# VH-VL binders against Autophagy-related protein 27 (ATG27), part 35

Target 1, 150 residues: Autophagy-related protein 27 (ATG27), of Vanderwaltozyma polyspora (a7tfh9r21to170)
Amino acid sequence: LKCANNRVLRKYHIDKHSAKKSVARDTPPSKTTEKWYVNPCEEHPADDIYDGCDKSDDICGIVMVDLPVFNKDPFVIKRIEATDMASFTATEESNALVLRYTGISWGQNMVAANIRYFCDKNSNEDEITSSIWANNDISIIIKGPSGCKK
Short names: E, the ipSAE of ESMFold2; O, the ipSAE of OpenDDE; V2, 0.75 times the mean of E and O plus 0.25 times the DockQ between their complexes.

## First folded at step 24 (VH-VL; framework fv_navenibart)

Design cc2 (from bb4 with heavy chain I101V; at its last look DockQ between E and O 0.51; V2 from the best seeds 0.00; counts 0 for: pae E 5.0 > 2)
Fold by ESMFold2, look of step 24:
Structure cc2 (fold): chain C 150 residues (1-150), chain A 121 residues (1-121), chain B 107 residues (1-107)
Amino acid sequence: as target 1 above (150 residues)
Amino acid sequence: QVQLVQSGAEVKKPGSSVKVSCKASGYTFTDYWMNWVRQAPGQGLEWIGQIWPGDSDTRYNAKFQGRVTITVDKSTTTAYMELSSLRSEDTAVYFCARLEVEGWTEAFDIWGQGTTVTVSS
Amino acid sequence: DIQMTQSPSSLSASVGDRVTITCKASQSIRSYLNWYQQKPGKAPKFLIYKASTLESGVPDRFSGSGSGTDFTLTISSLQPEDFATYFCQQYYSYPYTFGQGTKLEIK
């Protein structure tokens, strides 16, 4: 009951929402698609979970390559998942709810992730507005109802 | 010094009720869930319910819902658990326990000394 | 409700022994599992959270492992103060439930 009892998270609508984003780029002769799924409370999985992500993931990041010139199906080149095996903290900063994950295994490496939630009361859904994966550091910004207090 | 101090032992007849108190000190009472857990003689532990003292939000084990009421008095930093319609099977040691929550930590980190409740005719 | 089953129910061991206690959940609880130690007439003492993380001040001879449904508490070199009853407890879903306990006795 990570979110229901957590001193910080219990104050926020984060338990009612998840967020996902897919970004495609033209990288001839290929196309590259980056997909992100964020669901820290596991209580509201997305209806159309991406292939390669699990409903129990707190964070799932997938990079896929499509080589249509070679008539091949798209394939995954990078994948990371943060689950209950990672260390987790929740804090409040100025106008943001911040989730920090450390100790995420990626091959033989350890990855850290920072998820910043900003309140947007005019939206019914969380939107990932920034997603940066640089080496062993992930930074995701989400705007939507999850960053709003109950 | 963080501590939970409970009221003394009680002997009750079947059909009556008991109200156990738990006085908290040494920490911010309204920042932690307060829980109640019981242990029948020679038996394991059974969670009864919890309260968030700041807003009195409560959750109960369905086994006890309808017979148990958990309350707080913020001015005395004291939690209470009242169990009604007592039966001999309710004979147990009743503990209050603070629930620490932080990221992945969700555990009863501070316990009261226990209150023995004996239900006999 | 998630049933937690401990094995063995009791165990006799000597000082210096390596002791292993298991806890099985009736469904996956991922790693949302705590361990507690209880001596007679006392309240439980919190030892381990998230299956494997020791609370501050707990000796490093205690360790926990497992995920999903099967969990293990290990005491690598038993000390006289370790003779007690040990409980696992899941916090994956309400109600919180405890194993029935494993009583660790001196041989």
Scores: ipSAE 0.140, ipTM 0.697, lowest interface PAE 5.0, mean pLDDT 87
Fold by OpenDDE, look of step 24:
Structure cc2 (fold): chain C 150 residues (1-150), chain A 121 residues (1-121), chain B 107 residues (1-107)
Amino acid sequence: as target 1 above (150 residues)
Amino acid sequence: QVQLVQSGAEVKKPGSSVKVSCKASGYTFTDYWMNWVRQAPGQGLEWIGQIWPGDSDTRYNAKFQGRVTITVDKSTTTAYMELSSLRSEDTAVYFCARLEVEGWTEAFDIWGQGTTVTVSS
Amino acid sequence: DIQMTQSPSSLSASVGDRVTITCKASQSIRSYLNWYQQKPGKAPKFLIYKASTLESGVPDRFSGSGSGTDFTLTISSLQPEDFATYFCQQYYSYPYTFGQGTKLEIK
């Protein structure tokens, strides 16, 4: 997105930051890693992006499975991507900036994503504090400077 | 009704400056990019620049090399385009146009009626 | 700058004809393309955005297609009010740029 061209997004510091998170857990006999990369604004070029994601992705979610017992490299089982082919809305709620993406790909399914930004003036980086699925929609919560108004 | 009404035709000498106005009404003036686009006789359209009236954030086409200045008066919901060091090649119809933005989509959905600027010695 | 090239520059057609206008970008602009209609002495009128989506109020005889570098505007059955000049416009990157226009004249 050209965030400066959006009447809502231009009011926030979202054009200066990206957020990423990688969480690994044991899933015997395998290990599962869930990775998220969120960079809505093209004004902030994507950097240090996860393998399997595109720099053009506003949202990239990857679920990887590692099977150490077979001495095989981890493989991707699911991927979510939100690009300019999807629909987008930005709204201001009482204490959050909310980005909604619809018509995004998650494997073979079309899903929606809701990203809630909460302002943290004491942080220099955006942190993904939550990523949960509900009713085939992904909900991501980010806390950091992006949620703060200019 | 949403509309843009521009100032009248101008005749200028080379080297002089022209300032065209665009009065906006029917919408929230500060929530949309206001753009300037010109069209030389029998030619295509050329984007000049834009301004966000809310904070006067401005973007220009580098082609004009600092000869253009776009401003707004929020109290009168009027945008201005001033072009200096006028040349004969600047003879054109100048349009103001509102930029509508939805997601990744941007479009000039509302246009002024145009202002003819003629530069001649 | 991204250069937009339309073809043809002009064409003649009759009422009821199917007409196709092409717009080519010097580099990929994905689907960030609009189409406008302009009549003599008037400002351009917004027709199509995102390469293929009709603006509200535009007759469905108009359609757009394409992505990347090649785009087309089609009028399925030309009406008398459709004779005008048509422009494509990219908004992939600044500066915004337009095609040189295609003048559609009555045969």
Scores: ipSAE 0.816, ipTM 0.914, lowest interface PAE 0.6, mean pLDDT 93
ESMFold2 (binder alone), look of step 24: mean pLDDT 93; pTM 0.941

Design cc3 (from bb5 with heavy chain W104F; at its last look DockQ between E and O 0.60; V2 from the best seeds 0.00; counts 0 for: pae E 2.4 > 2)
Fold by OpenDDE, look of step 24:
Structure cc3 (fold): chain C 150 residues (1-150), chain A 121 residues (1-121), chain B 107 residues (1-107)
Amino acid sequence: as target 1 above (150 residues)
Amino acid sequence: QVQLVQSGAEVKKPGSSVKVSCKASGYTFTDYWMNWVRQAPGQGLEWIGQIWPGDSDTRYNAKFQGRVTITVDKSTTTAYMELSSLRSEDTAVYFCARLEVEGFTEYFDYWGQGTTVTVSS
Amino acid sequence: DIQMTQSPSSLSASVGDRVTITCKASQSIRSYLNWYQQKPGKAPKFLIYKASSLQSGVPDRFSGSGSGTDFTLTISSLQPEDFATYFCQQYYSYPYTFGQGTKLEIK
């Protein structure tokens, strides 16, 4: 996104930050890792992105399975990608900045993503505090400077 | 209804400057990029630059190498484009145009009537 | 800068004809392309956005297609009011750039 071109987003510090999270869970006999990278604004070049993500991705989600018992490399099960075909809206709701993406590819399916930014003036970095799937949509909560108005 | 009304035709000498105005009405002036686009006789359109009236954030086409200055007067909802060191190649019709942004989509939905600027010795 | 090249530069057609105008980008612009119509002495008029989406109020005889580098504007059945110059415009990256235009004249 060109965040400066959005009348809502340009009011926030979202153009200066990105957020990522990696969560690993034991799923015997395997280990499952879920990775999220969120960088909506092209004004903030993506860096240190996860393998399998593109720098042009506003949102990248990766689910990987590792089979240590078999001494095999982890493999990707699913990936979420926001493309130019997706729709986007930014809204201000109460104390949160909400970004909604629709038409996102998630494997063979199309899903929506709802990203809620909450302002944390005491933090220098955005933190993904929650990532939940509900009704084939992904809900991501981010706490950090991006949710703060300029 | 949205309207963009530009100033009248200008005739300038090479090396001089021209300042074209664009009076906007019918919408929230501070919530849209105002753009300047020119068209030389019988030629295509060339994007000059844009300004966000809310905070005067500006972007310019590097081609003009600092010869162009875009400003606004919020009190009169008027945008200005000043082009200095005029050359004969600057002879063109200059348009102001509002940029609408919907998600990933951007387009010029409303245009001024155009201002003819003629540069001749 | 992304160069936009239209083809043809001009063409003649008759009322009722099907007309196709092409626009090619020097690099991929995905679907970030608009089409405009301009009549003599007037400002451009917005027709199509995101390569294929028709602006509200524009007759459905107009259509757009394409992605990446190759795009097409089609008028299925020309009407008298359709004779004008048409421009493509990319908004993938700054600076915004336009095609050189295609002048559609009456035969």
Scores: ipSAE 0.835, ipTM 0.919, lowest interface PAE 0.5, mean pLDDT 94
Fold by ESMFold2, look of step 24:
Structure cc3 (fold): chain C 150 residues (1-150), chain A 121 residues (1-121), chain B 107 residues (1-107)
Amino acid sequence: as target 1 above (150 residues)
Amino acid sequence: QVQLVQSGAEVKKPGSSVKVSCKASGYTFTDYWMNWVRQAPGQGLEWIGQIWPGDSDTRYNAKFQGRVTITVDKSTTTAYMELSSLRSEDTAVYFCARLEVEGFTEYFDYWGQGTTVTVSS
Amino acid sequence: DIQMTQSPSSLSASVGDRVTITCKASQSIRSYLNWYQQKPGKAPKFLIYKASSLQSGVPDRFSGSGSGTDFTLTISSLQPEDFATYFCQQYYSYPYTFGQGTKLEIK
């Protein structure tokens, strides 16, 4: 019951949605694909998710590299999973709901994630609009109903 | 210093109702869920329900839905649990308990002293 | 509802003994499990959250472990003040449910 009793999260529609997105980036001499799944409340997990992610993950990120001259299939270089083992806080900042996870495993390292939700009442689903790596941490922006107050 | 002080013991007949009070002090009453839990003689603990005092949002164990009402009086920082249509199996000690929520954890960190309710003909 | 089953129902042990109490959930509750201690005529006292984390002020002789469906509470060197009934409690889903309790008596 991560969201039902939380003083901040109970005010938001975050318990009704999850989000996923695949993003391709040019990273010469390769092409990099990032696949993200975000479902902090676990109440309404997506019916399907990317291979290598679990429905019980709060955050799952899979980074793959395609090197056309050497391999015919992409291979995974980075996998990020945040579960209930990660440290978690929720805060309200400006016009955003912010979830912060620390202690996320990345290979043998630990990283942090900052997920910022903005309200979009014109959408029926959450959309990941940005995923940016900075200083070994991931920042994700989501626009959609989850960032809207009840 | 957090304290939860409950009303005194009650003896009731089957078919009647009981209302137990829980006076909270030493913390911001509207910032924590208040819960009710009972314990029949020689038995384990059974969760009855909870209320958010800030807006009176409630959730009940389905076993008690229709017979239980949990309320608060914010001006006296007091929570109440009323159980109707009493049966002999409702004989128990009734506790109020504060729910602490932090990150991924939830637990009952402070409890009232308990109120014994005896239902006997 | 998630049924929590404790074993044993009662236990008699001597001061200094190592004791273990088990708690089994009817379905996975991951690590969303708490432990409480209750002395006769008193309200329960919170001991352990998230299966294995000790609350401030709880002696180091108490420890918890487990995830999924199987959990244990261990007292490494039993003291006279540890005479009590111990309950596990899941907070994975509503309704909150408790184990039936394990009564620990000192020989």
Scores: ipSAE 0.483, ipTM 0.823, lowest interface PAE 2.4, mean pLDDT 89
ESMFold2 (binder alone), look of step 24: mean pLDDT 93; pTM 0.947

Design cc4 (from bb5 with heavy chain V101T; at its last fold request DockQ between E and O 0.89; V2 from the best seeds 0.75)
Fold by ESMFold2, look of step 24:
Structure cc4 (fold): chain C 150 residues (1-150), chain A 121 residues (1-121), chain B 107 residues (1-107)
Amino acid sequence: as target 1 above (150 residues)
Amino acid sequence: QVQLVQSGAEVKKPGSSVKVSCKASGYTFTDYWMNWVRQAPGQGLEWIGQIWPGDSDTRYNAKFQGRVTITVDKSTTTAYMELSSLRSEDTAVYFCARLETEGWTEYFDYWGQGTTVTVSS
Amino acid sequence: DIQMTQSPSSLSASVGDRVTITCKASQSIRSYLNWYQQKPGKAPKFLIYKASSLQSGVPDRFSGSGSGTDFTLTISSLQPEDFATYFCQQYYSYPYTFGQGTKLEIK
């Protein structure tokens, strides 16, 4: 996104940050790793992104499964990328900056994503505090400087 | 409903300056980039620059940097483009145009009627 | 700057003809391309955004296609009101740049 051209996003520090999260959990007989990357503004060039994500992604989500008992390579079971092929709107809720992506292609399905930014003036970094991918809906909550007005 | 109405034709001498106005109506003036585009006789279109009326942020085509100033008056919802050190090559029709932005799309959806500027050498 | 080159520079055609105008970018602009129509003495009129999406109120005889560097505007059956000059315009990067125009004339 050219965030300077968006009448809502221009008001926020969102053009200076990205957010990443990687969580691994035990799902016997496997291990599951979920990775998220959020970088909406092209003014903030992509840096240090996960394998399987592209630097042009606004949102990238990857879920991998590892089966160490069977001595097999880990494999991706879900991958989603929100790019300029999606539809985008930005709105303000009373306590959050909300980014909504719709029409994200995932196989034969269309997925929607809502990214909610909450201001944390005491942090220098954005933190993904919640990431939920349920069926065709993605909800991500980010706390940090991006949700604060300029 | 949306209208962009420009000032009248100008005849100028080389080395002078011209200031063209563009009165906007029918929309929230501070929510859209206002752009200036020119067209020399029988030629294509050339983007000059833009201004965000809400904060007066400007962006100029490097070709005109140093000679062009784009300003707004929010109280009259009017944009201005001033071009200095005029040359005969600056003879053109000057248009103001509103930039609509939606997600990853940007386009000039409304245009003024154009202002002919003639620079007589 | 991204250079936009249109072909042909002019074209003579009859009512009912199918015409094709091409636009080539000097580097990839993905699908960040618009098309405009301009009649003599008038400001350009917006037709197509994102290479292929028609603006509301534009007749469906107009269509756009392409991505990357090569783009096409097609008018499937010319009408008398379609005789005009057509411009492509990229919005991938600043400065915004236009093709030099294609003048569509009555044969």
Scores: ipSAE 0.595, ipTM 0.842, lowest interface PAE 1.6, mean pLDDT 91
Fold by OpenDDE, fold request of step 25:
Structure cc4 (fold): chain C 150 residues (1-150), chain A 121 residues (1-121), chain B 107 residues (1-107)
Amino acid sequence: as target 1 above (150 residues)
Amino acid sequence: QVQLVQSGAEVKKPGSSVKVSCKASGYTFTDYWMNWVRQAPGQGLEWIGQIWPGDSDTRYNAKFQGRVTITVDKSTTTAYMELSSLRSEDTAVYFCARLETEGWTEYFDYWGQGTTVTVSS
Amino acid sequence: DIQMTQSPSSLSASVGDRVTITCKASQSIRSYLNWYQQKPGKAPKFLIYKASSLQSGVPDRFSGSGSGTDFTLTISSLQPEDFATYFCQQYYSYPYTFGQGTKLEIK
């Protein structure tokens, strides 16, 4: 997105930051790793993206399964990508900046994503504090400077 | 009913300046980019620049940088385009146009009627 | 700057004809392309956005297609009011740039 061209997003520092999270958990007999990269604004070029993500993705979510017992390389079982083919809305709700994406590709499915930004003036970096799947839709919460108004 | 009404035709000498106005109505003036586009006789369209009236953020086509100044008066919801050091090649119809943005999509949905600027010795 | 080249520059056709206008970008612009219609003495009129999406109120005889560098505007059955000049416009990057125009004239 060109955030400066959006009447809501241009009010926030979202054009200067990205958020990244990698979480691994045991899923016997495997290990599951969820990787999220959120960079909605093209004004902030993506630089350190995960393998399998595109720099043009506003949202990239990768779920990988590692099967060490079989000495097998990790493989991707889920992938969510927000492309320019999706629909987008930005709204201000209560104390949060909310980005809603619909029509996001998730394997063979189309899903929605809700990203809620909360302002943290004491941090210079965005932190993904939550990433939850609900009804095949993804809800992401980010705390950091992006949620703060200019 | 969105309307963009521009000022009248101008005849200028080379080296002089021209300031064209565009009065906007029917929408929230501060929530849209206002753009300026010109069209030389029998030619295509050329984007000059844009301004966000809410905070006067501006973008210019580098071709015009140094000669063009885009401003707004929020109290009258009027945008202005001033072009200095006029040349004969600046002879054109100048349009103001509102930019609508929907996600990744951008388009000029409303245009002024155009202002003819003639630069001649 | 991204150059937009339309083809043809002019075209003669009759009412009822199927008309195709091409727009080529000097580099990929994905689907970030609009089409406008302009009649003499008037401002351009917005027709199509994102290469293929029809603006509300525009007759469905107008359609757009393409992505990357090659785009097409099609009028399935030309009507008298469709004789005008058509412009493509990219908004992939600044500065915004337009094609040189295609003048559609009555044969």
Scores: ipSAE 0.854, ipTM 0.936, lowest interface PAE 0.5, mean pLDDT 93
ESMFold2 (binder alone), look of step 24: mean pLDDT 93; pTM 0.942
OpenDDE, look of step 24: ipSAE 0.823; ipTM 0.916
ESMFold2, fold request of step 25: ipSAE 0.560, 0.352, 0.526; ipTM 0.839, 0.773, 0.824
ESMFold2 (binder alone), fold request of step 25: mean pLDDT 93, 93, 93; pTM 0.944, 0.944, 0.943
OpenDDE, fold request of step 25: ipSAE 0.850, 0.847; ipTM 0.933, 0.931

Design ko1 (from bb5 with heavy chain W33S W104S E106S; at its last look DockQ between E and O 0.84; V2 from the best seeds 0.00; counts 0 for: pae E 7.8 > 2)
Fold by ESMFold2, look of step 24:
Structure ko1 (fold): chain C 150 residues (1-150), chain A 121 residues (1-121), chain B 107 residues (1-107)
Amino acid sequence: as target 1 above (150 residues)
Amino acid sequence: QVQLVQSGAEVKKPGSSVKVSCKASGYTFTDYSMNWVRQAPGQGLEWIGQIWPGDSDTRYNAKFQGRVTITVDKSTTTAYMELSSLRSEDTAVYFCARLEVEGSTSYFDYWGQGTTVTVSS
Amino acid sequence: DIQMTQSPSSLSASVGDRVTITCKASQSIRSYLNWYQQKPGKAPKFLIYKASSLQSGVPDRFSGSGSGTDFTLTISSLQPEDFATYFCQQYYSYPYTFGQGTKLEIK
């Protein structure tokens, strides 16, 4: 997205930050790793992204399973990418900047993603504090400077 | 519905300034940025800059930075572009244009009729 | 600044012909490209956004394609009202820049 051109987004520091999260769960006999990358604004360079994510992604989510007991390399079981091909809306809620992507292709399905940014003036970076991928709905909460007005 | 009506043609001497007006009607003036684009004879189109009328936030093409000032009068829904230190290569038709933004797209959907500015000695 | 170069600079064609106009960016602009039509003495008219999406009310004989650096505007069957100059325009980065134009003339 060219966030400086957007009526809502241009008012926020969102064009200067990205957010990453990697969470590992012990799911015996396997381990499951969930990785998220959120960088909605093209004004912010796409550096140090996870393998399997494209530099043009606004949102990239990857779920991998590792089976070390069975001497298997990790493999991807779920992957989603939202790009400029998705439909996009930015709105302001009482305490959050909300980005909604719809029409994200995932196999035979269409997925929607809601990214909520909450302002944290005391942080230098965005942090993904919640990520939920349920059915065809994705909900991500980010706290940090991006949710703060300029 | 939407109309952008510009001020009349100008003939200017080198070193002087010109101020072109663009009266907007038929929409909420503060919901869209107003942009200025010029077209020199036999040349393509050149973006000069924009203003967001709601907070008067401006952005200029670096080529014109220091010589151009874009302003608005919200009470008359009128945008202005002032270009100073005029020189012969500033001879052009100057357009105002409204920028529509829809999701990941941005485009100039409505244009003024153009204002011819001629700079000659 | 991103330079936009159009080809050809002029084109002569007849009603009913299929024409193709190309636009090349000096660096990748992904799909952040618009097309405009301009008739003599008039302001440009918006046709296509995001390289390939047709604006409401634009005839379906117009189509656009491309991404990255290479873009194409196609008119499948020319009509008398299509003889004009066509401009591409990138909105990937400031300053917004336009191609130099392609003049489509009646043969």
Scores: ipSAE 0.035, ipTM 0.665, lowest interface PAE 7.8, mean pLDDT 87
Fold by OpenDDE, look of step 24:
Structure ko1 (fold): chain C 150 residues (1-150), chain A 121 residues (1-121), chain B 107 residues (1-107)
Amino acid sequence: as target 1 above (150 residues)
Amino acid sequence: QVQLVQSGAEVKKPGSSVKVSCKASGYTFTDYSMNWVRQAPGQGLEWIGQIWPGDSDTRYNAKFQGRVTITVDKSTTTAYMELSSLRSEDTAVYFCARLEVEGSTSYFDYWGQGTTVTVSS
Amino acid sequence: DIQMTQSPSSLSASVGDRVTITCKASQSIRSYLNWYQQKPGKAPKFLIYKASSLQSGVPDRFSGSGSGTDFTLTISSLQPEDFATYFCQQYYSYPYTFGQGTKLEIK
């Protein structure tokens, strides 16, 4: 997204930051790793992105499965991508900046993504505090400077 | 109905200044940026600058930096474009245009009727 | 600045003809391109946004395609009211820039 062109996003520090998260969980007999990279604004070049993600992605989600018993490298089972071609809306709520993407490919399904930004003036980095799937939608919560108004 | 009504034609001497107005109506003035675009006779379109009326944030084409000032009066929902140190090359029709933003898409959906500015000795 | 180059600068065609206008960007602008129609003495009217999306109310004989640096506006069957000047415009980066225009005249 060109955040400077957006009536809502231009008011926030979202054009200066990105967020990423990697969470590993035991899923016997395997280990599952969920990775998220969120960089909505093109003004902030993507860096240190996960393998399998593109720098052009506003949102990239990867689920990897590791089967240690077989001494094989982890493999990707699902990937989600949102780009500027996806439908997008930005709205201001009482205490959050909300980004909604629709028409996102997730395997063979089309899903939506809701990214909720909360302002943390005491942090210089965005932190993904939650990533939850519900009813074919992904909900991501980010706390950090991006949610703060300029 | 959205309407943008511009001030009348201007004839100016080189070195002088011109201030063109654009009265907006039919929409929430502070929700959309107002842009200025000019067109020299028989030529293409040239973007001059932009203002967000809500906070008066402005962007200028570097070509005009130092000579152009874009302002708004929210009480009258009017945008202004002032161009100083006029030269013959500034002779053109000047348009105000509202920028619509839908997601990652932006386009000029409504335009003023244009203001002819003629710079001549 | 991103330069937008249209081709041809002018062309003559007849009612019913298929017309194609090209716009080339000096660098990739992804799909951040609009097409406008302008008639003499009038302000431009937007036709297509984001390279290929037709504005509501615009006849479906108009279509746009392309991404990156090369874009095309097509009129499948030219009508009398279509004779005008057409402009492409990028909004990938500031400053916004327009093509020099393509004047479509009646043959």
Scores: ipSAE 0.074, ipTM 0.723, lowest interface PAE 3.2, mean pLDDT 90
ESMFold2 (binder alone), look of step 24: mean pLDDT 93; pTM 0.944

